# Designs tried in a protein design chat: VHH binders against q9xw16. Part 66

Target 1, 132 residues: q9xw16
Amino acid sequence: MSGWNAYIDTMTAAAPSIKRCAIVGAADGSVWARTEADNVFKASEEELKTFVALFNDVTQVPAKGADIEGVHYVVPRTEESLIFGKKENTGFFAVKTKSAVLIAVYEGPNEVAAQVRKAVESMQTYLNNAGY
Key: E = the ipSAE of ESMFold2; O = the ipSAE of OpenDDE; V2 = 0.75 times the mean of E and O plus 0.25 times the DockQ between their complexes.

## First folded at step 4 (VHH)

Design m31 (framework vhh_7pa5_2; at its last look DockQ between E and O 0.10; V2 from the best seeds 0.00; counts 0 for: pae E 14.2 > 2, placed apart)
Fold by ESMFold2, look of step 4:
Structure m31 (fold): chain B 132 residues (1-132), chain A 120 residues (1-120)
Amino acid sequence: as target 1 above (132 residues)
Amino acid sequence: QVQLVESGGGMVQPGGSLRLSCAASGFTFDDYGMSWVRRAPGKGPEWVSTISYSGTYTSYADSVKGRFTISRDNAKNTLYLQMNSLKPEDTALYYCARDIYEGSYPLDYWGQGTQVTVSS
């Protein structure tokens, strides 16, 4: 029941349109858990280190976009602890907790994005309340 | 039918305050993010602010950050925009809109708008 992989399963069950996701350390981008098997989340540690640093100043992110798994996304909107990236019919939501960044990559129409955001924000709240 | 009805606009002097309201119906309000967009004379639409479905996350255009506060009451299906320290540049028709998460304006339904005029 314990372990970071259970949180991956919880998010993917809450929003089946999530194709890949990960929980990474907010300070260094180290992978705590990720989707595996047929849907491996394959971002490098160097890429993740750069990605989590975007949360140090989210206001600068729309000007440059964001890269995850070697894919460049336009970032039309950021919030204090949330980055939303979009590329054609795919996108991501990333949220920061006290210690971690949750990343969910999805495919599908826009109502899918709302479900993905809700799943990731629910987990963000859960982890923050647990001290993470 | 999705319906969004803005209210609370009016004439105000520079430095004044207004609070806009948007009454939503015809959809499950707390499943969607909401945004305020404005259109000044001679300009196209300008994004002002967005709030997540639960109200936990908010974002603002640089031109209004620190002066405007977006909020929502999901029990009343109502979106708000508190506008403080108003400037003549804030004069515009203000729309509330439902998010569609595409591009800079990922919005699928818009209200009729409420006019805000900031002048001496």
Scores: ipSAE 0.000, ipTM 0.194, lowest interface PAE 14.2, mean pLDDT 83
Fold by OpenDDE, look of step 4:
Structure m31 (fold): chain B 132 residues (1-132), chain A 120 residues (1-120)
Amino acid sequence: as target 1 above (132 residues)
Amino acid sequence: QVQLVESGGGMVQPGGSLRLSCAASGFTFDDYGMSWVRRAPGKGPEWVSTISYSGTYTSYADSVKGRFTISRDNAKNTLYLQMNSLKPEDTALYYCARDIYEGSYPLDYWGQGTQVTVSS
């Protein structure tokens, strides 16, 4: 296990509604760490490459949505370093750091999304401060 | 242009019922979840209920659970809120909104609201 797995564990511990999580390279979508076993993050390399590229122009993402693990999510809005999506009682948060994209897929009622966002953004802040 | 127009509000006695409607236009209605929120005088907005795009998932605030029912008719681009066993504390301006992500405010799109007053 790489040191990046510890960050996966930190996010999933902070937000129990997170079902799957990954840390990938912002440049190419390469997987640095992901949840495994029963909660394996299943996005392909090709999909992740496409996904991280969305951050090059987030303004276009709400019009077309975003795909993660073969699932299509509507994207209500975006921020410069934040893409989030929804599908019924599921959703995702993706945040961009200096060199990485953190992706968390969650399940639960709408109110749990706030906790998921906080978990991911906290990690975003930590990694940015660490130079990643 | 996204538009949401609420209707069905009014004054009722405690224990009474009302049914709110929200007419949606300007976006693909059945692609989005919808929510009801309310604001009482002097208070901040309070999330009331959410329904998924297909209607298969619903969620309610604890304060209205068991009394309110959210539903939608995608063919009519309409959102509904059936309110039973109304209480004075339900008095508020009720807004429909396109899915409220995280339950946070402000909302991207919501209507002008319909007034609900519960008083003896």
Scores: ipSAE 0.083, ipTM 0.496, lowest interface PAE 2.6, mean pLDDT 91
ESMFold2 (binder alone), look of step 4: mean pLDDT 84; pTM 0.847

## First folded at step 6 (VHH)

Design b31 (framework vhh_6fv0_2)
Fold by ESMFold2-Fast, scan of step 6:
Structure b31 (fold): chain B 132 residues (1-132), chain A 120 residues (1-120)
Amino acid sequence: as target 1 above (132 residues)
Amino acid sequence: QVQLQESGGGLVQPGGSLRLSCAASGFTFDDYYMYWVRQAPEKGLEWVSTISSSGSYTYYKDSVKGRFTVSRDNAKNTLYLQMNSLKPEDAAQYYCATDLEYLSGYEDYRGQGTQVTVSS
């Protein structure tokens, strides 16, 4: 049993517009925890491996975009530890910690993005302080 | 209160050029990334271009790369989009946006946009 599921629950409770999310290993994209059942995060192992590798050079991401769950997102900009994307009414925020990458997929207009970003960045801060 | 005012749109023929401007106020303009986004009549909002706070980094939607150039004048709090070789697919209402729009979700500061029509 993994305690990592509690962090998924914390993020989804803080931002109900999160439809699916996961915590994955920064080195290999291995899934530590993800939403399940009706909200299962469906990214393949190969897609996640490719996705976490984007954090090795985030400056190239806006030119290519990013793929999550088979959906291609436009990435308008990046920061060293942040990739976010948009496709119509769907978006994501992905943040890197020392050992993990947190990915949250949401649906809704720009107004809901602030809650999702806050939830993901709060968890990023917590995990970095905890040594992850 | 953040305010963004777009201008420079109009009617142009395919292959023509337009220069859009966005006058910004109510925030420290040179601290934020700025964006151009567009909405065509039967399509959702599309990201077009990004420029970093200093102007040192620019990014473009693949379909406009090589035709559009984003720039900014931080002394004048103004964002620009130079649009060359315009195509019918570029016809849309164009809006400028800040990181505050993408990341904070504040509803009231979106400008009214400027309309670009491309017709032969």
Scores: ipSAE 0.042, ipTM 0.415, lowest interface PAE 6.1, mean pLDDT 84

Design b32 (framework vhh_6fv0_2)
Fold by ESMFold2-Fast, scan of step 6:
Structure b32 (fold): chain B 132 residues (1-132), chain A 120 residues (1-120)
Amino acid sequence: as target 1 above (132 residues)
Amino acid sequence: QVQLQESGGGLVQPGGSLRLSCAASGFTFDDYYMYWVRQAPEKGLEWVSTISSSGSYTYYKDSVKGRFTVSRDNAKNTLYLQMNSLKPEDAAQYYCAREDLYDSGYFDLRGQGTQVTVSS
């Protein structure tokens, strides 16, 4: 069993409105863990490589947006280690740690987004403190 | 009352310029990221630009980069969008919007909008 799946389970338990999520390598976008079965995170290897490279200069992201699971999201602003995007009633939060990027896709109203962001940022803090 | 009021729209020829203003009232304007968003006939709402609460960071949709400049005057509670080299595809109702503090990247308050028409 993948040890990284425990962190996926922790995030989805904290924010049940997360529809799909993954933990990927910050350097190459390699999948360390993701939601499976009916909630499988469906991003391709090439898409994830492109996505994690966005963290090399987050200030350029709002101009172009970001693609996750073949869906183009508008990114209206970024923070140093946070990219988030919106498309209709769907959104995502992605945070970078020392060696990983956490990506969570959600659907629902604004109240849902706030809970998802807190869950993702909490995990980011935990992993950074653990040296990841 | 918390509100946003846009002005400055109008009809302009391709290549022309317009300056939009957004007057904010009823809240602490300099606590919020602000957006300009637009909606063309029969199309959805489209993000155009973002400005940070201090004005130190600005972001633009790729298609308007280099032509549009967002700015703000926190002392006057006013947001601006300078639009240069206007193209027909820029024609839309333009709205200013306040970022939702609980859902970053979404707005919880939007003005009534100001119409921008680009035609010869």
Scores: ipSAE 0.365, ipTM 0.737, lowest interface PAE 2.7, mean pLDDT 88

Design b34 (framework vhh_6fv0_2)
Fold by ESMFold2-Fast, scan of step 6:
Structure b34 (fold): chain B 132 residues (1-132), chain A 120 residues (1-120)
Amino acid sequence: as target 1 above (132 residues)
Amino acid sequence: QVQLQESGGGLVQPGGSLRLSCAASGFTFDDYYMYWVRQAPEKGLEWVSTISSSGSYTYYKDSVKGRFTVSRDNAKNTLYLQMNSLKPEDAAQYYCAASEYDFGSYPDYRGQGTQVTVSS
């Protein structure tokens, strides 16, 4: 049960190139909110549990890549609380807060990626300041 | 004029070594993450390695870990890839790319590549 959908709406309004996104629990990958209907975020509970565990050691991620919605992404580098990946024209940004992981899937070139990253990092900062 | 020029490719036997270079000009080289990517015949572009702007962080595709080493010399605007213990599956056109996020479809800059052939 959650007002967390308001944060999904905020991110997608800030970066319209976000195709699908979700807010999940950092400990277990449980879905708190996600895009729905024609833009439904389609990750299984098992996949999300595996994905959030990547934040336990982000330095290992580039060697193997990451899977989101059954799609394997190349992760060319990571930062302390940021994983991003690419597969052709599709990409994602994922950031960790104290208790959540935000995942945004987008399509488009570098300028689109920069806008999506900014939106996700802005929300990361907001949630950390709110104690999440 | 922005340019990335790869060199150092050639024919080598399995288990051999090659050192690739990428000479950069026309942009602020030390502001960019640099990538080595490769493309084998009839295959898509494959990420191989990343190096941070300062050279402090390096990342590798799992299959090349322990065999390849990426480095850069910012004073010379040059990127390197030392390739040891080369395997037939490493045969490809090798490209360098400069970008914040994308090494494939939309890098800021990419060279024309240097061919690596591995045969016995």
Scores: ipSAE 0.361, ipTM 0.700, lowest interface PAE 2.7, mean pLDDT 87

Design d31 (framework vhh_6fv0_2)
Fold by ESMFold2-Fast, scan of step 6:
Structure d31 (fold): chain B 132 residues (1-132), chain A 119 residues (1-119)
Amino acid sequence: as target 1 above (132 residues)
Amino acid sequence: QVQLQESGGGLVQPGGSLRLSCAASGFTFSSYWMYWVRQAPEKGLEWVSTINTGGGSTYYKDSVKGRFTVSRDNAKNTLYLQMNSLKPEDAAQYYCATGDLYRPGSDYRGQGTQVTVSS
């Protein structure tokens, strides 16, 4: 519903194993763009507000894990602007830019996870360079 | 060919203690973060604790903080979970897992060890 949907399309084209993804505001978790229809990203506004607040201190995240779309993920470790998690066949990568948080949920083995991470980090770099 | 074998579970009364062990093989144990997760029959998988490669950084689910202690012995490829002041809500099948190798299938987790807490 906005120009931000073009970035969703770019990410899913780069990593087709992304099942659902979203771009949300870093300050409040407001949805800027997300996958729709059969691939709709279903996280509530309250859940997203809680999730983006995790970036205020990523060192605490492995202790609590993270909830996305009502699913609790084990977060093994975090990196400066990256939170990632695993639960059985599913996983996610979330990266923070100046103004946004990008969240991508995927299914598959480690090779799939690596491709998804690359796509998310590439978009993070692009948006940071664009001032977002 | 990751293999994880848990042991040390059993029946204990509320307030009791158990020490769980996880014997790891098939990967360079000292290079991976390790986790304890649990599953009760009525619930899904629940993260319990995390320990970094060297054992110097540990993390816990809020409800087990102060009661559980995770540790590791890299020379023996073994992960431990010391559980004190056990509560009925802690009753579950306990599994060890590794995050970098966490993926579909049982290879990232062993068969688990059952912890029962009742009076």
Scores: ipSAE 0.006, ipTM 0.177, lowest interface PAE 14.0, mean pLDDT 81

Design d32 (framework vhh_6fv0_2)
Fold by ESMFold2-Fast, scan of step 6:
Structure d32 (fold): chain B 132 residues (1-132), chain A 120 residues (1-120)
Amino acid sequence: as target 1 above (132 residues)
Amino acid sequence: QVQLQESGGGLVQPGGSLRLSCAASGFTFSSYWMYWVRQAPEKGLEWVSTINTGGGSTYYKDSVKGRFTVSRDNAKNTLYLQMNSLKPEDAAQYYCARDYLPPKSGFDYRGQGTQVTVSS
């Protein structure tokens, strides 16, 4: 690929309710690509390092929630490679691949969330198959 | 039509107990993870507890661990929350919520809620 931003563009085209998203390294939370300009993904390096470490034991996350862009989200449950959260009319889905974590922040009702999850999980499958 | 109806709220003194119930209809209750969430005046919505489809896995907000117990009766399409050692901080409108239809994520519907007040 010419750059990781092409994957960001693919996800936002598939689910227009994604307001901000990023692809970060699974080991360290380093940013590979993120939305920019008016919809810049604002998480700090320290926050992202903390966030990706949650995938080391997802069973602890529902008790504590998760912080993204300085916003604390309720995490109702997790799956082995999926953390998702909700706060009023906003939410996020984060999925882990072999080498990356994809994070998408969206706005809208529950019907919108289903579309966002589908977009993120489709990209997760593609990247895993590509060796990432 | 999917419906969730909470009951069992009321006024208790600090240290008291309440048992909340949620009656579900309009969907296959046994196929969904269920949640308890609450909203106190001047606060956002807070997740309280999660229970899986069979009732064998439960999760709790740290501040309620050891005091609250979630359970379900799939034969009766009913979700429960046993609340012991209630504190003033637990006063809130309590809602039950179901998981999404595929994909299995977040909570899909909430009921009207049941009010819990804790004061002496």
Scores: ipSAE 0.000, ipTM 0.254, lowest interface PAE 12.7, mean pLDDT 83

Design d33 (framework vhh_6fv0_2)
Fold by ESMFold2-Fast, scan of step 6:
Structure d33 (fold): chain B 132 residues (1-132), chain A 119 residues (1-119)
Amino acid sequence: as target 1 above (132 residues)
Amino acid sequence: QVQLQESGGGLVQPGGSLRLSCAASGFTFSSYWMYWVRQAPEKGLEWVSTINTGGGSTYYKDSVKGRFTVSRDNAKNTLYLQMNSLKPEDAAQYYCARDQPLPWSGDYRGQGTQVTVSS
């Protein structure tokens, strides 16, 4: 869908602590929308293809971690449609819908992480209800 | 007040063994997933192992599989990490960490215990 950048704007407005984020295709990791300019989401096409494939069996992810934007994140645990990771003072939340994966990278303490997770899960619910 | 206190670190020779303990207080230990993480001087924080609330599900970093075993004793509010066949690359400050009620896990950590692998 044309205009996927509007969903990026909605997520970053809901959680200003999101440093970078993207909406990518669940099947292939193709970028539908991403943050741009000073907040450009830098993940390569190959990295995103590898990342979205992790949702095929999330139970294996904590053993190996996950790579986003060339950064290796520790993934302490997963849920069926949620992968989240931590690397020092940065982290990410990624959620899968029927057709998309939403990825948000943040920096800061637990309160920041809480806000980012809520924004990403809210958008996941919205997109699932919209048939995506 | 959430508190985690690690112990059991020390100096061992390559191929040696250590057993780390983490004493938990200030929360219902049996209700939380627990983690072991480590930090070597030139590397960032590295996840080592995860254990679920009942101890029936465990996960490990690839490089420690078959050598490390995580376990827990909910009656004693204690988390353990049995480390066998230690390698120089295992030398690090080791921390236990508690999962958090929504939205993310692993941020409540203790002061750590130092593991050195040398002659």
Scores: ipSAE 0.005, ipTM 0.212, lowest interface PAE 12.3, mean pLDDT 82

Design d34 (framework vhh_6fv0_2)
Fold by ESMFold2-Fast, scan of step 6:
Structure d34 (fold): chain B 132 residues (1-132), chain A 120 residues (1-120)
Amino acid sequence: as target 1 above (132 residues)
Amino acid sequence: QVQLQESGGGLVQPGGSLRLSCAASGFTFSSYWMYWVRQAPEKGLEWVSTINTGGGSTYYKDSVKGRFTVSRDNAKNTLYLQMNSLKPEDAAQYYCAKDSPPPRYGLDYRGQGTQVTVSS
């Protein structure tokens, strides 16, 4: 298919606390790659389309929060191309590139969140430089 | 053609300092994350440090934190590793490496390396 699953494998190897992740199209939320089997990323096409549209104006997101896999996350703040959320011991980092949105859902205390952020920001940088 | 050339290694006593350099050519240096890795005789490669494209994010192996500092000069296409408070365990051949797309994980474009020896 796409071959994009190699990038999923790279992120999960860099941050083992990532439980599920996906690479989706920035324009429409179409899935390019995602974790499968025991770690299947479960978001619907409608949910992903809604989620990627949040990047059109990230300043509005903290007031509303964000939904991923049917779970509502509190979004404490955003950066220009970064949305992150928390719900108890679970969280996510999502970053936008030119053509893609990377979403990583993790489980663990705040200490592991930094490693997950590094993994997705590393991939964001790589994909932007590769023209994606 | 990607080229990486390390320099700055040498012999120092424990507690000494060295500054390693890596001259890069054949690619847009400012567009890639860079790494320092090392290999002691008869041991495998060990990751030492990572620096992002702009130099604002740096990461270190636990045993070198507080002693080593990675930096880069994108105008000069050069990567640096400042090594302070050197220990015998730091003795190794040091290599810089360019970030690569999966599955290579940033280790397929290494230079010849520069030797660091720590002894009294």
Scores: ipSAE 0.000, ipTM 0.112, lowest interface PAE 15.9, mean pLDDT 82

Design j23 (framework vhh_gocatamig_d2)
Fold by ESMFold2-Fast, scan of step 6:
Structure j23 (fold): chain B 132 residues (1-132), chain A 119 residues (1-119)
Amino acid sequence: as target 1 above (132 residues)
Amino acid sequence: EVQLVESGGGLVQPGGSLTLSCAASGFTFDDYALAWYRQAPGKKRELVAGISSGGSTVYMDSVKGRFTISRDNAKNSVYLQMNSLRAEDTAVYYCAAELSEPYGDFDYWGQGTLVTVSS
């Protein structure tokens, strides 16, 4: 039903260390597409609404951290359209486009994080250029 | 010149306590998150505790309630207070500055300090 699922597939193919990911609406956190089945992205609508609101003022995020799928992540610092976090051997990257937020949760060492960030930022660029 | 220098490691008996210190120089300490990682022989390096620029903390599940991370911006230092130490806590402990560059290879790391929990 959703053409947006193809973008999920593209990101996970580019960075196989992505365990779960989603594309959500920037205004309200509504899910446009997410990984399913064994890799289901389990964030509630309420959690996602809270999460996307962090992009309204990213400078406050390092003070509070961020919650995704009921897991609290330390957020080192933020960029205008990027929030990333760490907890033990897991982490996430989230990027904002004009209309969407892309969230990718990964597992692995810091070398894995570089590939995940590249995949997410490439998709961010593509969607912004496509008017999303 | 960016440097992280750990101290405070040593031999301690099970149930004992240690405080690890990390002194940082060469970057704007207040703006960055700091973390303690550890690596036991034959195992991967893992995040033990982290503290953001604003003071938000995270802990691995096995140390929660026993370890406390803190920072002192006036001294450019981060600390790990370790209580109720167990044999499983034996590892080299590393201080890291998570400088928002998520490319892995570019985190600043200290040389490590050995913690041995043995009777």
Scores: ipSAE 0.000, ipTM 0.312, lowest interface PAE 12.5, mean pLDDT 83

Design q12 (framework vhh_3k1k_2)
Fold by ESMFold2-Fast, scan of step 6:
Order: C-alpha cells, then structure tokens, then sequence
Structure q12 (fold): chain B 132 residues (1-132), chain A 119 residues (1-119)
C-alpha cells in the first residue's frame, strides 16, 4: 500500500488535474494504492471487480459504458490496454499492466485530458518494465 | 546553487557519432532522474531520453531508439547521451534536465549545447 502510494504521488505531480486515482490488482480489483483524505478514491470493491473484468473483453465496453465511483461514463472507444471515458467536463483513463490497472479520474478541458493520459501511460510503461 | 552544464555539441556528418555530457552540481545527483531534451529552430522542445535515479531504468523517444544511449556516472555527477548514426533531423540544441519523479516535469535545465548534423 504505502510503497505503491509513491506511484500515485508521481502521477498526480505529473498531471495535477487528476482529482482521484488508484492502482488496483488486474485479477480482482483489490486496491493497492489510492488517493486519500479530501481526494479519496471511493469506488466499491464490487465496482472495481466489475471494472477490471472489462479488460478481459474491451470490445464490449463502448456499448455499455463504465462505472467508476458510482458515476456512469460514456466510453467512445477502447484500445487493448486502455479504457477511457467522458462525462461532460469529467473523465477517466484506465490502463492495464501485467498485474495492475491504473485508474485516474480528472476534471478539465481536452488539453487536460491529453496530459492525464500521458501521465497514466508513462506509469503503465514504468510498471510493466518493473515487472508489474 | 543547482547547476547543469552541457558540453560536447559539435558539427557532425550524417552517420557520425557524438557524446554529450551534462555536469551537475548543487544537489544530491544520484537521487534524481535525469533527462535529455532537444529543440530545433521553430519547433517545440521534445523529450529524447531519460534515466532513473542511480540508474537501472532508461527510456527513449521512438525516433532515437537503437541509436542513442543515455547513461550516468553518479560518482562524477554526470549524465551522458551517446548519439550514433546521426541524421540531419537530429540537428537541435540539446538540453540536460533534472526531474524529481519518473513522469514529472523538469525543475532545472542546462543552458543547452548545439548539435548540427550536415555535410
């Protein structure tokens, strides 16, 4: 947990528009690290289990969307290891590594979204190279 | 206090090689990520290569993979960029930068060193 929080800090420092984020187990959605206090990532255990299972068949996701923290996001398209969604001025990027799923919820315009995606994909690359 | 000083920039023919150095002072060098960036006239400054604190992990922009190698010598507070198989499109001012975290923005920059690749 605490060790994994260093990666949360790294992502939020790189993209300050990230409001809440978490690193969860790819197999079960168990939380390894998350933002806390005023920016607590509050998705339920069952919601996260459902969410990480979306990576088993990303082709179905655009038709049904995705739920994070009780908020339903429209998912316009997916890539093999990337699910992203939008709801007005709010959005998320989620990427899968070998063992983890990184989820970042942000608020802001499209320029902000690009920076959040870059931060999350950079961490995805780092963790994959570290064996996670 | 914090200083980054690049050296090694030169005029090189296409296909040539060049090694850039960045001498760091005023901070505990081994605890920071170091990066190389470049900027051609009229273009945005772009990331080229990065190396983890104390080594162990390196990353590269796609167009330089297999040609450039970043390395560091923590005993000498120096980061290097070995550039092989240079192309005219590699012509730019090269900047050394200090980064606190993997995906963070640089907080200190060197003055830059000019690399020109032409006949």
Amino acid sequence: as target 1 above (132 residues)
Amino acid sequence: QVQLVESGGALVQPGGSLRLSCAASGFTFSTYWMRWYRQAPGKEREWVAGIKSSGGYTSYEDSVKGRFTISRDDARNTVYLQMNSLKPEDTAVYYCARVTYYSGKPDYWGQGTQVTVSS
Scores: ipSAE 0.000, ipTM 0.120, lowest interface PAE 14.6, mean pLDDT 84

Design q13 (framework vhh_6fv0_2)
Fold by ESMFold2-Fast, scan of step 6:
Structure q13 (fold): chain B 132 residues (1-132), chain A 119 residues (1-119)
Amino acid sequence: as target 1 above (132 residues)
Amino acid sequence: QVQLQESGGGLVQPGGSLRLSCAASGFTFSRYYMYWVRQAPEKGLEWVSTISTGGSYTYYKDSVKGRFTVSRDNAKNTLYLQMNSLKPEDAAQYYCAADRYLGSPYDYRGQGTQVTVSS
């Protein structure tokens, strides 16, 4: 039985600077899979419900920023299916598919962000093509 | 080739004001979010402010809110930071910055302009 955790493992293997990540339902923010143990993704279900609702109108997000794991991020820009943020040495990429939102939190200098973005966008493409 | 050139730094007394400028070239300036970031000696790079592509949205580090104002002139490819009521804690090298890649903020930075706050 393959669970959604296999996709978490694929993303973290592709970009080791990902510290925590999750796959959640696009409609309600329900957690399908997330990193656990020492790398547990700590966002509450209420925070995730608020976060996935941002994809209903991404043009409003840069004005307000976004909250993930109780951390407020500056969101420099968005695309129709992509929100990313930065706060000091921490950042995130979040992408929407047909039925899911992928969230990856990374730590490190900006030089690692491109690798994290590529890993998340590759998984977005894969899941969209798989009908998710 | 992206180039960012800061100016306007200097020595000011506590409570004083400075206006920083950043001249941008080598990219379509009006399509980029722009940032001011600073670095004091022996400390990491610190985000100060963000301004959206058209200037409609601005964000500030809490400690500078109400004292600093970021603005831009897209016709002149220039970014500004008006700094009022300067404090000793504001002393740093100030850089303007832009994204090199999606999600890679501050990769495009200039040489910086030094701000010293001393009596």
Scores: ipSAE 0.025, ipTM 0.336, lowest interface PAE 6.8, mean pLDDT 84

Design q14 (framework vhh_6fv0_2)
Fold by ESMFold2-Fast, scan of step 6:
Structure q14 (fold): chain B 132 residues (1-132), chain A 119 residues (1-119)
Amino acid sequence: as target 1 above (132 residues)
Amino acid sequence: QVQLQESGGGLVQPGGSLRLSCAASGFTFSRYYMYWVRQAPEKGLEWVSTISTGGSYTYYKDSVKGRFTVSRDNAKNTLYLQMNSLKPEDAAQYYCATEKYWSGLSDYRGQGTQVTVSS
């Protein structure tokens, strides 16, 4: 999808520790936009469909964890519209809007996680207010 | 100044029990999710359990479900982990950790308490 790439650029500019990210459809995990070239987000269609379905009941996620780009992440807890996880020095934040799920994979210490989370939540608020 | 102090570890036989405690100070304990994590010599840090601010929600690593119970006493600023039916795979240094709501899982961990399981 042309046009959605600007939101990817906005998030990565706000939090440079984001290594890869995507905006996908909440209903089916279809990719609307993602990082490309040297930082391509490489989740399969089946994996994304499975991942967005986790938002149907986030309370079940910590027991099982979550898979993104073939990497299994420990999810120590969830919030109503937020799933986040850790795998060694890598982590992610995923937030659900009315019609989209934003996924940001980052690398670095826990100190950078706060900046990544704020960037993703700011975009979540913007898209919700825009009706997405 | 966040301080976390774990205790209650020790040597136990397979099938035995231990209760770990974590005394917290320097922050408003009742406003934060709390976690138990562990690390064995040949493994990285493993998440073990999570408890919500009021204790209404608890989560566990699949391999410890039914054997471990996390609880908290907000009046005493203390987190607990009751460990039953201990297995050799549970041998590790156990740490309690806290998270600031805006940052995900933080590096705020105590010094840890050693759990050894051997026959």
Scores: ipSAE 0.120, ipTM 0.479, lowest interface PAE 5.5, mean pLDDT 84

